VH-VL binders against q9nrl2r1430to1533. Designs and how they scored, part 261

Target 1, 104 residues: q9nrl2r1430to1533
Amino acid sequence: GGVHELSAFEQLVVELVRHDDSWPFLKLVSKIQVPDYYDIIKKPIALNIIREKVNKCEYKLASEFIDDIELMFSNCFEYNPRNTSEAKAGTRLQAFFHIQAQKL
Below, E stands for the ipSAE of ESMFold2; O stands for the ipSAE of OpenDDE; V2 stands for 0.75 times the mean of E and O plus 0.25 times the DockQ between their complexes.

## First folded at step 14 (VH-VL; framework fv_nezutatug)

Design a29 (at its last look DockQ between E and O 0.78; V2 from the best seeds 0.71)
Fold by OpenDDE, look of step 14:
Structure a29 (fold): chain C 104 residues (1-104), chain A 121 residues (1-121), chain B 107 residues (1-107)
Amino acid sequence: as target 1 above (104 residues)
Amino acid sequence: QVQLQESGPGLVKPSQTLSLTCTVSGGSIDYGYSWHWIRQHPGKGLEWIGSIYYSGRTDYNPSLKSLVTISADTSKNQFSLKLSSVTAADTAVYYCARGPYTSNHYYMDVWGQGTTVTVSS
Amino acid sequence: DIQMTQSPSSVSASVGDRVTITCKASQSISSYVAWYQQKPGKAPEPLIYAASYLYSGVPSRFSGSGSGTDFTLTISSLQPEDFATYYCQQANSFPLTFGQGTKLEIK
């Protein structure tokens, strides 16, 4: 596409992706690496999917965008115990997101 | 934006089961988040009853656990509270609320308007 | 259970006053504290999460601080619409628990 100012959703996704704690969320969990993941998580989602939805203008409301991001974090905390690196990263990234989401 | 609305009988007899429903609009209960029941006895503070998560998992206040059941109906976008063997002590305004799903930080960012339940013979 | 003790239970103040409400946790809860405002006949409304972050739309005269066991809600310059009951809540451990509330009344 052409050069344009990023929307608030696009900008926030960029910030989330660039965050040091984004590594558990960049793409969908591998079924090979985590064989039981999709037995537990029924609505998988990741930042690359959310970014694609933003690029396709699939979010009509900020609440829809926020819902997908919260689902992403919910999945992390549903599957990963609190003491895991993934959960700890998710906790920090979610806190960051909650602050940024206030601007939407 | 998401909205929550409590519904159910305002009067319940002692020893019966209190049943309330929270209807959610503007968002899906099986799409992340945590969903909570909180009550407030007349002139008193707030008491957390229990929570249900988008996965269907529940957490209950230990003081009420044996008497409380929280369930969800995704087809109706509702979650419900059942409190058995009620007494006058269960007279309160009952609120449903939503909050984020977290590992260690559960707060309520959207509340219903509350519904009054009186336990009386 | 984690007990949340608010002080004072009630306070009378005038418009323009600085008001401070304290919440003490029975054990360390990091920064996992939320504050709510409740007006008569209404549901609680969120003010602050994570001890110090304001929800969108909350006036900047409200602020929260603290970590560990001691937390504070401050209204820098009281406005007429601020007279209400305020509650702290620990969000760190189940069961979730609230302070007993602080009723802010007009002097």
Scores: ipSAE 0.854, ipTM 0.939, lowest interface PAE 0.6, mean pLDDT 95
Fold by ESMFold2, look of step 14:
Structure a29 (fold): chain C 104 residues (1-104), chain A 121 residues (1-121), chain B 107 residues (1-107)
Amino acid sequence: as target 1 above (104 residues)
Amino acid sequence: QVQLQESGPGLVKPSQTLSLTCTVSGGSIDYGYSWHWIRQHPGKGLEWIGSIYYSGRTDYNPSLKSLVTISADTSKNQFSLKLSSVTAADTAVYYCARGPYTSNHYYMDVWGQGTTVTVSS
Amino acid sequence: DIQMTQSPSSVSASVGDRVTITCKASQSISSYVAWYQQKPGKAPEPLIYAASYLYSGVPSRFSGSGSGTDFTLTISSLQPEDFATYYCQQANSFPLTFGQGTKLEIK
């Protein structure tokens, strides 16, 4: 924990948001548009929420930050069959995240 | 940081059910990871037994499918292995492990220390 | 099922030596290979994922390479703590399978 660690979290989130495959993860899934999502996914999370938590200094450990990002991908794979555009985007973005997470 | 610890009997008689528990500390079992059981027979390599996911879904090694059950108790932060109708061939060191949940790529990034189970009369 | 074949079964080497361990998959698994180190009486410890990426805290003398069916773990300059058994694992599909291990012994 420190200023360099928090800026690393923000930098990583910015890189994730800018990635071409971020589109399923930018904000929470709409209950109206996808009514059954919250019956299946009990711990919803998205990049905008993670970014806000970084901005508010809510992560005390790098592991807490990593866990939220991994949860985001796990929710995608749990809800979406592997052949969907969402799951494929998730797989590519998770691979990119794992490369970037080496820096933490 | 995240730590896994196996517990259960070291000695089991043939035909009984082997029951092992993995206790997770420093993290939650329902937070988006996959949880695995792996065993290692004396002087032999590693064998994946099965997995349970944070959602409660399971996958089992086809070679053990009818004999194995993996379950989770989120209130105790534990997941468990039951292996029925054991024989001497089930004598092994049993490990629990964590991995990230993916659609198709499973690495074990945290391992328990292992517990030795002997099946004998 | 995807079979993982490690070579050699054992290596006898001295501190400071370079050691290479090979793992071959029975079919293409892209880069989805992990490597583990296991010392006697201990659990496996993760070294490498996705063929070439080191876990945090793994010394840089360890490296991995390969894709498709052929994968390599290299230790550039052996240290006393590196004498152990090494396993590869395919992470591509169920059932998950491991190589039979390579025992690295002191000469």
Scores: ipSAE 0.509, ipTM 0.871, lowest interface PAE 2.0, mean pLDDT 91
ESMFold2 (binder alone), look of step 14: mean pLDDT 91; pTM 0.944

Design a3 (at its last look DockQ between E and O 0.88; V2 from the best seeds 0.00; counts 0 for: pae E 2.7 > 2)
Fold by ESMFold2, look of step 14:
Structure a3 (fold): chain C 104 residues (1-104), chain A 121 residues (1-121), chain B 107 residues (1-107)
Amino acid sequence: as target 1 above (104 residues)
Amino acid sequence: QVQLQESGPGLVKPSQTLSLTCTVSGGSIDHGYSWHWIRQHPGKGLEWIGSIYYSGRTDYNPSLKSLVTISADTSKNQFSLKLSSVTAADTAVYYCARGPYTSDHYYMDVWGQGTTVTVSS
Amino acid sequence: DIQMTQSPSSVSASVGDRVTITCKASQSISSYVAWYQQKPGKAPEPLIYAASYLYSGVPSRFSGSGSGTDFTLTISSLQPEDFATYYCQQANSFPLTFGQGTKLEIK
């Protein structure tokens, strides 16, 4: 939770957003395009929401930040079958995240 | 920082049901992780029992599938193991663990301290 | 089921020694291997995931390598706190399975 950790959270979120596989995670899933999504996913979250929480200093512990990012991936894997573009992008971005998170 | 703590009876009689609970602190069990039960037999290696996911889906070791139930109680931030018809072969240290939820691979990044269960008359 | 076979089952070594522990899978598991350290009376602690990546806080003297069926854990210079039992785990498919363990003892 200090100022040093909040800077590290911001840097990690920027790296995730810049990654080619971030496209399924940039913003919340559209109810119009995916009508049943919010019937299945109980705790929706996306990178823009996580970035806003970092900017507002809402994460007290690194674990809280990590948990939100893991929830984001888990929602993707729960909703999307493994052979979809979304699930494959999620697998690659999660692997990248696990490497970057070692620096926290 | 997430922590896991097993609780339950240390002594169970043969043919009874073993019930264990894992209490999670510093994180939420419905926050997008996988939750596991593993046991360690005396003088033997580790054996995966099964998993429950934040969505409520479960997977079980086929060797135990008809005997094991894993469930979650999100209001108490706990997940539980029930193992029916126990024998002396079920004497072990029982661990709960957490891992990232993925589509196809499973690591355990946080472990509980373990609880010893002895099955004896 | 995928069997994980560790070698050696035990090793006796001195502080400062380099130790290599191997794990062989009965079929290809890509790089989906984790390594754990277990001290007496304690739970396993994670060391490595995906064959070669250290968890945060794990000392850099630990390293892992391998893919397919053959995997290694190396401790470059043993410290007193490293005397423990080490387990590999395949993470590729259910049922998840562990190696039988390698006990690292003080000489």
Scores: ipSAE 0.439, ipTM 0.861, lowest interface PAE 2.7, mean pLDDT 91
Fold by OpenDDE, look of step 14:
Structure a3 (fold): chain C 104 residues (1-104), chain A 121 residues (1-121), chain B 107 residues (1-107)
Amino acid sequence: as target 1 above (104 residues)
Amino acid sequence: QVQLQESGPGLVKPSQTLSLTCTVSGGSIDHGYSWHWIRQHPGKGLEWIGSIYYSGRTDYNPSLKSLVTISADTSKNQFSLKLSSVTAADTAVYYCARGPYTSDHYYMDVWGQGTTVTVSS
Amino acid sequence: DIQMTQSPSSVSASVGDRVTITCKASQSISSYVAWYQQKPGKAPEPLIYAASYLYSGVPSRFSGSGSGTDFTLTISSLQPEDFATYYCQQANSFPLTFGQGTKLEIK
């Protein structure tokens, strides 16, 4: 049911946030620190935003929740070259997510 | 859930351009992910043709690069394949597919049903 | 390009059998291998990603293993619906490449 799905999404977000490689994803990128970020990334998203959407029950389907998480990773890899710390962290976190998402 | 559907002419004459479109439903092509074209010659294996990302960036199989163009139309939620100067060797079932956007590896987790294209005079 | 060599090209087996398909990469690709199942007249369906992880909905009788250059897909107890062609794919570098396929036929 919807309540169980909500709980599952909440739990997964908690696990993602607690992951050692979550640091690039916890909140939106600062325009001050990264002035060109929003010129490149048109649909910015972060774990705090996704968590808020979960809390507001905005995800009716698991696929919608997964899509936002994948968007978050897509943005990371679109902006950050492969050998950056952000991309490397993203790679590990995405791998973790893919495993956990199979349980949804 | 996302669904992909290929469409286009099933018959193309030699030397002409093969044009196919993949229509995506249940998700937006500009909402992350990677989008792929794969083909399968009759009775043969799978060949990756190319990919387009939600940013519009493309990657092509070098064996086909000079002949292939992949584009996207976000307003229609479609991405397309054009293959020029076709020969009988381009007769195949053509699939579009979706996969995660990654740093260094790509899988196809959702496929269209495929569309048959025959190259014949 | 990275070559993926599957073996065998075809195999006949009976329901209940254990079946193993192998895929060898021409160079090390870590664990970046996917496996697909294709039934006649249908599109490939994903089975395994990252060498050993099952997609949701894939029966637990399927398993994948390997790293580096040698990879295996195993069906522990073959079911009637498992007769199909299977493909491995390397995901490590472009161009993405597939194995030539293994046709699993009923004996």
Scores: ipSAE 0.897, ipTM 0.949, lowest interface PAE 0.5, mean pLDDT 96
ESMFold2 (binder alone), look of step 14: mean pLDDT 91; pTM 0.941

Design a30 (at its last look DockQ between E and O 0.83; V2 from the best seeds 0.00; counts 0 for: pae E 2.6 > 2)
Fold by OpenDDE, look of step 14:
Structure a30 (fold): chain C 104 residues (1-104), chain A 121 residues (1-121), chain B 107 residues (1-107)
Amino acid sequence: as target 1 above (104 residues)
Amino acid sequence: QVQLQESGPGLVKPSQTLSLTCTVSGGSIDYGYSWHWIRQHPGKGLEWIGSIYYSGRTDYNPSLKSLVTISADTSKNQFSLKLSSVTAADTAVYYCARGPYTSDYYYMDVWGQGTTVTVSS
Amino acid sequence: DIQMTQSPSSVSASVGDRVTITCKASQSISSYVAWYQQKPGKAPEPLIYAASYLYSGVPSRFSGSGSGTDFTLTISSLQPEDFATYYCQQANSFPLTFGQGTKLEIK
């Protein structure tokens, strides 16, 4: 296929992935590395999953896209104490997202 | 887009329990976010009552903690407020609201229209 | 608890005026301040988050600034629909607390 302009969702996902603080969110948490994660987090999600949903045009409304991103951050803050590197990265990335989301 | 609507009795007698429900539409209460109760006494400012998070965890205003219970029913996509032993001081417009779930800050970005509760004998 | 003190409590102004509302926190709260607009008989509506960022749909004549303990909401050129009560809120610590409000009235 030919080159086309990225949708607002696609562009924002690219920006989130490229952000320095995206590392906790790039893919789902490993159950091997974090054995209790899925006992606590019932709706796991990550940027790679959200990107796939965008690519498949599964988001019909901006609110649906925003909900998944917020869920991703909520999961991070629910599982990780405030003083962890993950929570700190999440705080910065979420702040960035909140600014960008106002444009959607 | 998410919408919130408060419901419950507009009149409560002193010493009884005030019970309100917030019905959420256009979004799921167990899909991230934080959910809040705020009230406003007639002609006065805003007072945060408490919050419940998508995980079911709660935070309460210490001034009301012993009297307040916030719960959620995911099957109905609702969260509720119970305030026991009410007095005239609890007469107010009660708002439910939504905000992001964050590590260190909480704003309310979507509000219900509010419901008036009068405490009177 | 963190107290938020707004000033003035009320202000009379005319359309086109520049209006400034101040909020002072009893302790440092970084940039964790929100501003809300409330019209009579209506729920508060969000204007600003994180001290200086406008919510979508908020006119650019609104702006917020400040960090630490001193925060400001500014309306650069007052419009008829801007007459309302404004509230600041600290979002940094529980319990969440609001300023007492500033009623902006027509002169």
Scores: ipSAE 0.857, ipTM 0.938, lowest interface PAE 0.6, mean pLDDT 95
Fold by ESMFold2, look of step 14:
Structure a30 (fold): chain C 104 residues (1-104), chain A 121 residues (1-121), chain B 107 residues (1-107)
Amino acid sequence: as target 1 above (104 residues)
Amino acid sequence: QVQLQESGPGLVKPSQTLSLTCTVSGGSIDYGYSWHWIRQHPGKGLEWIGSIYYSGRTDYNPSLKSLVTISADTSKNQFSLKLSSVTAADTAVYYCARGPYTSDYYYMDVWGQGTTVTVSS
Amino acid sequence: DIQMTQSPSSVSASVGDRVTITCKASQSISSYVAWYQQKPGKAPEPLIYAASYLYSGVPSRFSGSGSGTDFTLTISSLQPEDFATYYCQQANSFPLTFGQGTKLEIK
């Protein structure tokens, strides 16, 4: 049940982090480097934060975990124009995530 | 676990505005997803009407863009469709649906049950 | 707009048969196609995304293939619950468009 789901969350996050296209998502966007980001993105999140939430057992349902990962991608697509390297990386990593999430 | 339910009138007169609401349960419309309206014409199949995103941005089918408005009420966890100046051609089953918000591809992974709308004098 | 053309428009088959439905896009859409099953009086249900990946809970007798413009949905051994209408959808660009449907009926 719930124990197997938490192990699966950890495995999935590790696979996302190791993916070549994870680079825009590893940690929160820097306010110094991107000052307007937090004016546009209201619910910032990144892989390091999601992984910590898994480690702290903060996800009670698989849907909560999936929602955080989808939010991470949606923030990328909302902030970055579709032709940017960030958006293209996001598209490829999200497609990978959709395949891996079938294991949940 | 996410569920979508359409509501609104089943019968609308020509030239009036069709107004439908989709109520979302088991998830939040304010999270990182896209929300869609699709209709199914008798014998003609499925037609995408438009989408609204968690950010409030919208995309509409160009064939309907001047007639359609999609909006969201996050406090009620609902999004709505308004289609103005309806004709008999707007008679259809109307569905709401959810999918991941993306930049390049769009799949619909959850559908509402559908609501039948007839446009008739 | 990208037109999606399904064939055949209908097919009659028996339980246990192998059934193939095709969908052709009017321009390349990479692998961005989804397939849906719709039973009478019900909403469409997702089967396949990205041409070949099954949604969770979809029986393994369903499979999809294709890239570019030509796509197929295959049911390897038809079951009684598989008699329905099937739609493809291009997921590549707006406006999103659907095939006209393929009705699968018992022979």
Scores: ipSAE 0.419, ipTM 0.855, lowest interface PAE 2.6, mean pLDDT 91
ESMFold2 (binder alone), look of step 14: mean pLDDT 91; pTM 0.941

Design a31 (at its last look DockQ between E and O 0.36; V2 from the best seeds 0.00; counts 0 for: pae E 12.5 > 2)
Fold by OpenDDE, look of step 14:
Structure a31 (fold): chain C 104 residues (1-104), chain A 121 residues (1-121), chain B 107 residues (1-107)
Amino acid sequence: as target 1 above (104 residues)
Amino acid sequence: QVQLQESGPGLVKPSQTLSLTCTVSGGSIDYGYYWHWIRQHPGKGLEWIGSIYYSGRTDYNPSLKSLVTISADTSKNQFSLKLSSVTAADTAVYYCARGPYTADHYYMDVWGQGTTVTVSS
Amino acid sequence: DIQMTQSPSSVSASVGDRVTITCKASQSISRYVAWYQQKPGKAPEPLIYSASYLYSGVPSRFSGSGSGTDFTLTISSLQPEDFATYYCQQANSFPLTFGQGTKLEIK
């Protein structure tokens, strides 16, 4: 599309993706690499999916956007023990998100 | 604009089971949050009762664990509290609340208005 | 269980005053502390999470600080609507526990 100011959702997704701790969340978990993931996680989601939804204007309310982000983190913490790199990254990224989300 | 509303009988007799329901609107309970029950005895502070998570897993206050059951009904977008064998000590305002699902910290960012439950013969 | 010892239990102050409430944890809880405000007949409302971050809509006169075992809630200049009971909560581990509360009354 044309040049326009990023929405608050778009901007926040960009910031999340650029964060050093975004690596567990950039795309959906591979079933090949993690065979049991989808037996445990019933509503998988990732930043690329959330970005696509933002681009398609699927979020009408900030709460809907926040819900998907929180789902993303909850999936991570449900599957990964606290001492894993994924959980640690998620903890830091979520803290960052909670601060940034105050602007929404 | 998620909202929580407690409902249930305001009067329960001793030794009976207290049953409350929290109805969530403006958001789905089947989505990445903790759902909490908290109570407040008259003139006293806040006491955490228990929580239910996205996966359906529950955590309870050890002091109440043997008497407490928390469940969720995603079809109704509700979660419930059952407290068995109640006594006068269970007279309180009961709150349901929501919190983000985190690895190691648990906050309550949205609360219901609370419902008063009196235990009396 | 982690105990949260809140002080004072009550405090009288005037509009414009600086008020500080303290919460001490029985063991280190990092920065995992929340503060809530409760007015009579109402549900608690969240003020602060992670010891020092304000929820959206909370006036900037509120602030939180601390790490480890000692935490503080500060109201820099008390307003009429701030008279209420305040609670700290440790969010570090189960069972979740609250301070006993601080009732802030008008002098």
Scores: ipSAE 0.057, ipTM 0.757, lowest interface PAE 3.6, mean pLDDT 92
Fold by ESMFold2, look of step 14:
Structure a31 (fold): chain C 104 residues (1-104), chain A 121 residues (1-121), chain B 107 residues (1-107)
Amino acid sequence: as target 1 above (104 residues)
Amino acid sequence: QVQLQESGPGLVKPSQTLSLTCTVSGGSIDYGYYWHWIRQHPGKGLEWIGSIYYSGRTDYNPSLKSLVTISADTSKNQFSLKLSSVTAADTAVYYCARGPYTADHYYMDVWGQGTTVTVSS
Amino acid sequence: DIQMTQSPSSVSASVGDRVTITCKASQSISRYVAWYQQKPGKAPEPLIYSASYLYSGVPSRFSGSGSGTDFTLTISSLQPEDFATYYCQQANSFPLTFGQGTKLEIK
């Protein structure tokens, strides 16, 4: 609801995309490159999709936006073993997100 | 404030299946957390039994893997433990617990109050 | 499986004493250790995560240190409410494992 909240969501998404550890999260995982991903991950989400939802004003509450971002990290940790580059990037980006989300 | 409460029978006969339920209040079983079962044998230390993530993914202690099942019912905000073919060695206090889901560290930041289970004929 | 060995198994101490409890992992677990306090008849309570970070509400007389295989929990000035059993837990990998416990007793 409100233009102030939508601007804050956009700024936060931009900060996440700008972060060096955003690379696993920019777009949905490729079915071609990772054929079993969608057998395991039932609610796929990525930063480009979240940004489209912000642009289309689909988030009514900050909690809905935060839930999508946290879902993105949960998917990463569910699919990727703990010592992979993807999981380590997810851990660092999630920590950054928690700091930035305090501003909401 | 998130609270966890164990429930189930306090007495189970040998060779039967132990069935326990953990009810979550003040929060939801959702993404971002692991949900654990831990037990404590009389006068001894703590043993991790297994964990479930909201997706249904489970991880079990290898010493119990063929005997243990952990499941979740998110509509009731509950997760459950079944341990088959119990013996006197399974007599313990059983705890449910929660911890943050991460790739490389698993802590237990909220614990249930515990329920005593005795296996005896 | 990563085994966690605590020492001592028990310690008798007076109010005001400095107490140190150690925990050794059978292989490196980086800084991924947690510490719990358990009073008789109660569930464990979280004290420390990631070797040295206190949970909210934990008194500052508790501190933790270590990395790799060797970890310590220190109580700088023992209070009456600190008489309990303490457990370390490796949080690095499944299966999760606990130390055998250290019972801290008065006198």
Scores: ipSAE 0.007, ipTM 0.586, lowest interface PAE 12.5, mean pLDDT 87
ESMFold2 (binder alone), look of step 14: mean pLDDT 92; pTM 0.946

Design a32 (at its last look DockQ between E and O 0.71; V2 from the best seeds 0.00; counts 0 for: pae E 3.1 > 2)
Fold by OpenDDE, look of step 14:
Structure a32 (fold): chain C 104 residues (1-104), chain A 121 residues (1-121), chain B 107 residues (1-107)
Amino acid sequence: as target 1 above (104 residues)
Amino acid sequence: QVQLQESGPGLVKPSQTLSLTCTVSGGSIDAGYYWHWIRQHPGKGLEWIGSIYYSGRTDYNPSLKSLVTISADTSKNQFSLKLSSVTAADTAVYYCARGPYTADHYYMDVWGQGTTVTVSS
Amino acid sequence: DIQMTQSPSSVSASVGDRVTITCKASQSISRYVAWYQQKPGKAPEPLIYSASYLYSGVPSRFSGSGSGTDFTLTISSLQPEDFATYYCQQANSFPLTFGQGTKLEIK
């Protein structure tokens, strides 16, 4: 993919990454650090992967982009109990995303 | 935008199995959402039947659990409801819906138009 | 199961009126409540999630509030298109449950 103007998807990804609660989502979970993660989560995804897909113009519809973001959050909530720092961060970040996604 | 459409027979005989399918367009069922079945008896309120997560994990209404099966077919981008041993009490408009997967809270933000199912001999 | 009790079951009002519908949960559900609007022969449409957040496209005359067990849906100035049946739903835990509905009719 070549250089192009910042799209709405790119801008939203930037905002998500810069959010204080993005730390659980910046990159894929380490199998070394969390050995059972990939036994539970079958479709892993993270913001760096989503950003790459955006940069490669792989999202043709807003719904496709939103689906990947929601998958990212759902994976977090599927693996992490509600009272964990990851789930709490995810809850706040998802709420932020839901508001921003209305602009897409 | 994502759209949901229910389909299946509008008439089912007592003791038979009610089978419905929800076809999703404009989005993938193989994504981080809950997929719900809800019904509404004529002139009555809404009743949650069950839900399926993209992983295949299901949750059912305890009052219907022994009779309900929800499944998903990613290749067809649809999910289905089977309700066995139906009676007149199962006559209702049946809705499929989608909701985001959040930290243990479950909303329904996209609904199908609903399909009427009548149980009659 | 968590029971959701709406009040009133029905209400008659005029265009321009302020209307408030209440939903009481049988136990605390934090802020995990949704509100839906249903018109005759149509599917429910989502209005509010997490007690107070409006879905995109929902007019600002709609608002939601509450936490714990007591929740309210308010229409600040009723419009002709607002006459419908409204449902609350607890989203806190399975089984998901709805209020019995409130039918808002024209006076």
Scores: ipSAE 0.712, ipTM 0.910, lowest interface PAE 0.7, mean pLDDT 95
Fold by ESMFold2, look of step 14:
Structure a32 (fold): chain C 104 residues (1-104), chain A 121 residues (1-121), chain B 107 residues (1-107)
Amino acid sequence: as target 1 above (104 residues)
Amino acid sequence: QVQLQESGPGLVKPSQTLSLTCTVSGGSIDAGYYWHWIRQHPGKGLEWIGSIYYSGRTDYNPSLKSLVTISADTSKNQFSLKLSSVTAADTAVYYCARGPYTADHYYMDVWGQGTTVTVSS
Amino acid sequence: DIQMTQSPSSVSASVGDRVTITCKASQSISRYVAWYQQKPGKAPEPLIYSASYLYSGVPSRFSGSGSGTDFTLTISSLQPEDFATYYCQQANSFPLTFGQGTKLEIK
């Protein structure tokens, strides 16, 4: 993407990180603390990794950036039952993301 | 730009299995989306058939009971529909579509072009 | 299963008219409704998600509203390219279901 697209990706990631419901998504799930996570989730991703990919210009299309954000949420919903704090936080943050992503 | 394209036979005989494939280009099937099959009967509205998350989780329309199977092949960036024991009632335009995977709501933000399937001898 | 009842089934209108299409869900679906436009021989195209949010590229003359069971799609000033069939979809739970469609025709 263009230089202005990359700055928009950075702004959006910052808004997601600052959101109150970002806590399950800031960094990768610990294999030690959650031993079975990586048996179920084959493409782990987190906000710190997405931010690094933005900084390294690894997203060539807006769709690639959006897909990583959506993967982050879908991993949460795949691993966590809907009644968990993680799934509830994910639902609220994803809704916020969908609104903000209209500005891209 | 993400595009979805249906492929498969346009004519299927009664009692056979209808087999369709949706090819995803400009994006990845193993991203965070639910992948859907929808059909539209002649002169009628839209009917959701089922959905798959690339890891294998599926949801099917209970009206199709055990007749439908949806599968994904991440190595080919494809997902497929099989509908067994077809009758003339299965004549329709078949669409593949996607939407964000969520905990509690499901929209369809990209659609394929559709493929017409006729069930007749 | 959640039934979606669209009204009217068809409407004849002129360019420049304001058109309102409604959907009623058989039970509460919060704000989880989507709207689609389908032109003859074409796939449905997304217009609105979550009752009122427009997809990118959708003209601002389209708007959506509602929550619970009653939902509305409004076209504030009808244009020639808006003559099509419109569908609502409940997105709240499986099985996903669509309204029967509203055909918008030239008067």
Scores: ipSAE 0.397, ipTM 0.860, lowest interface PAE 3.1, mean pLDDT 91
ESMFold2 (binder alone), look of step 14: mean pLDDT 92; pTM 0.946

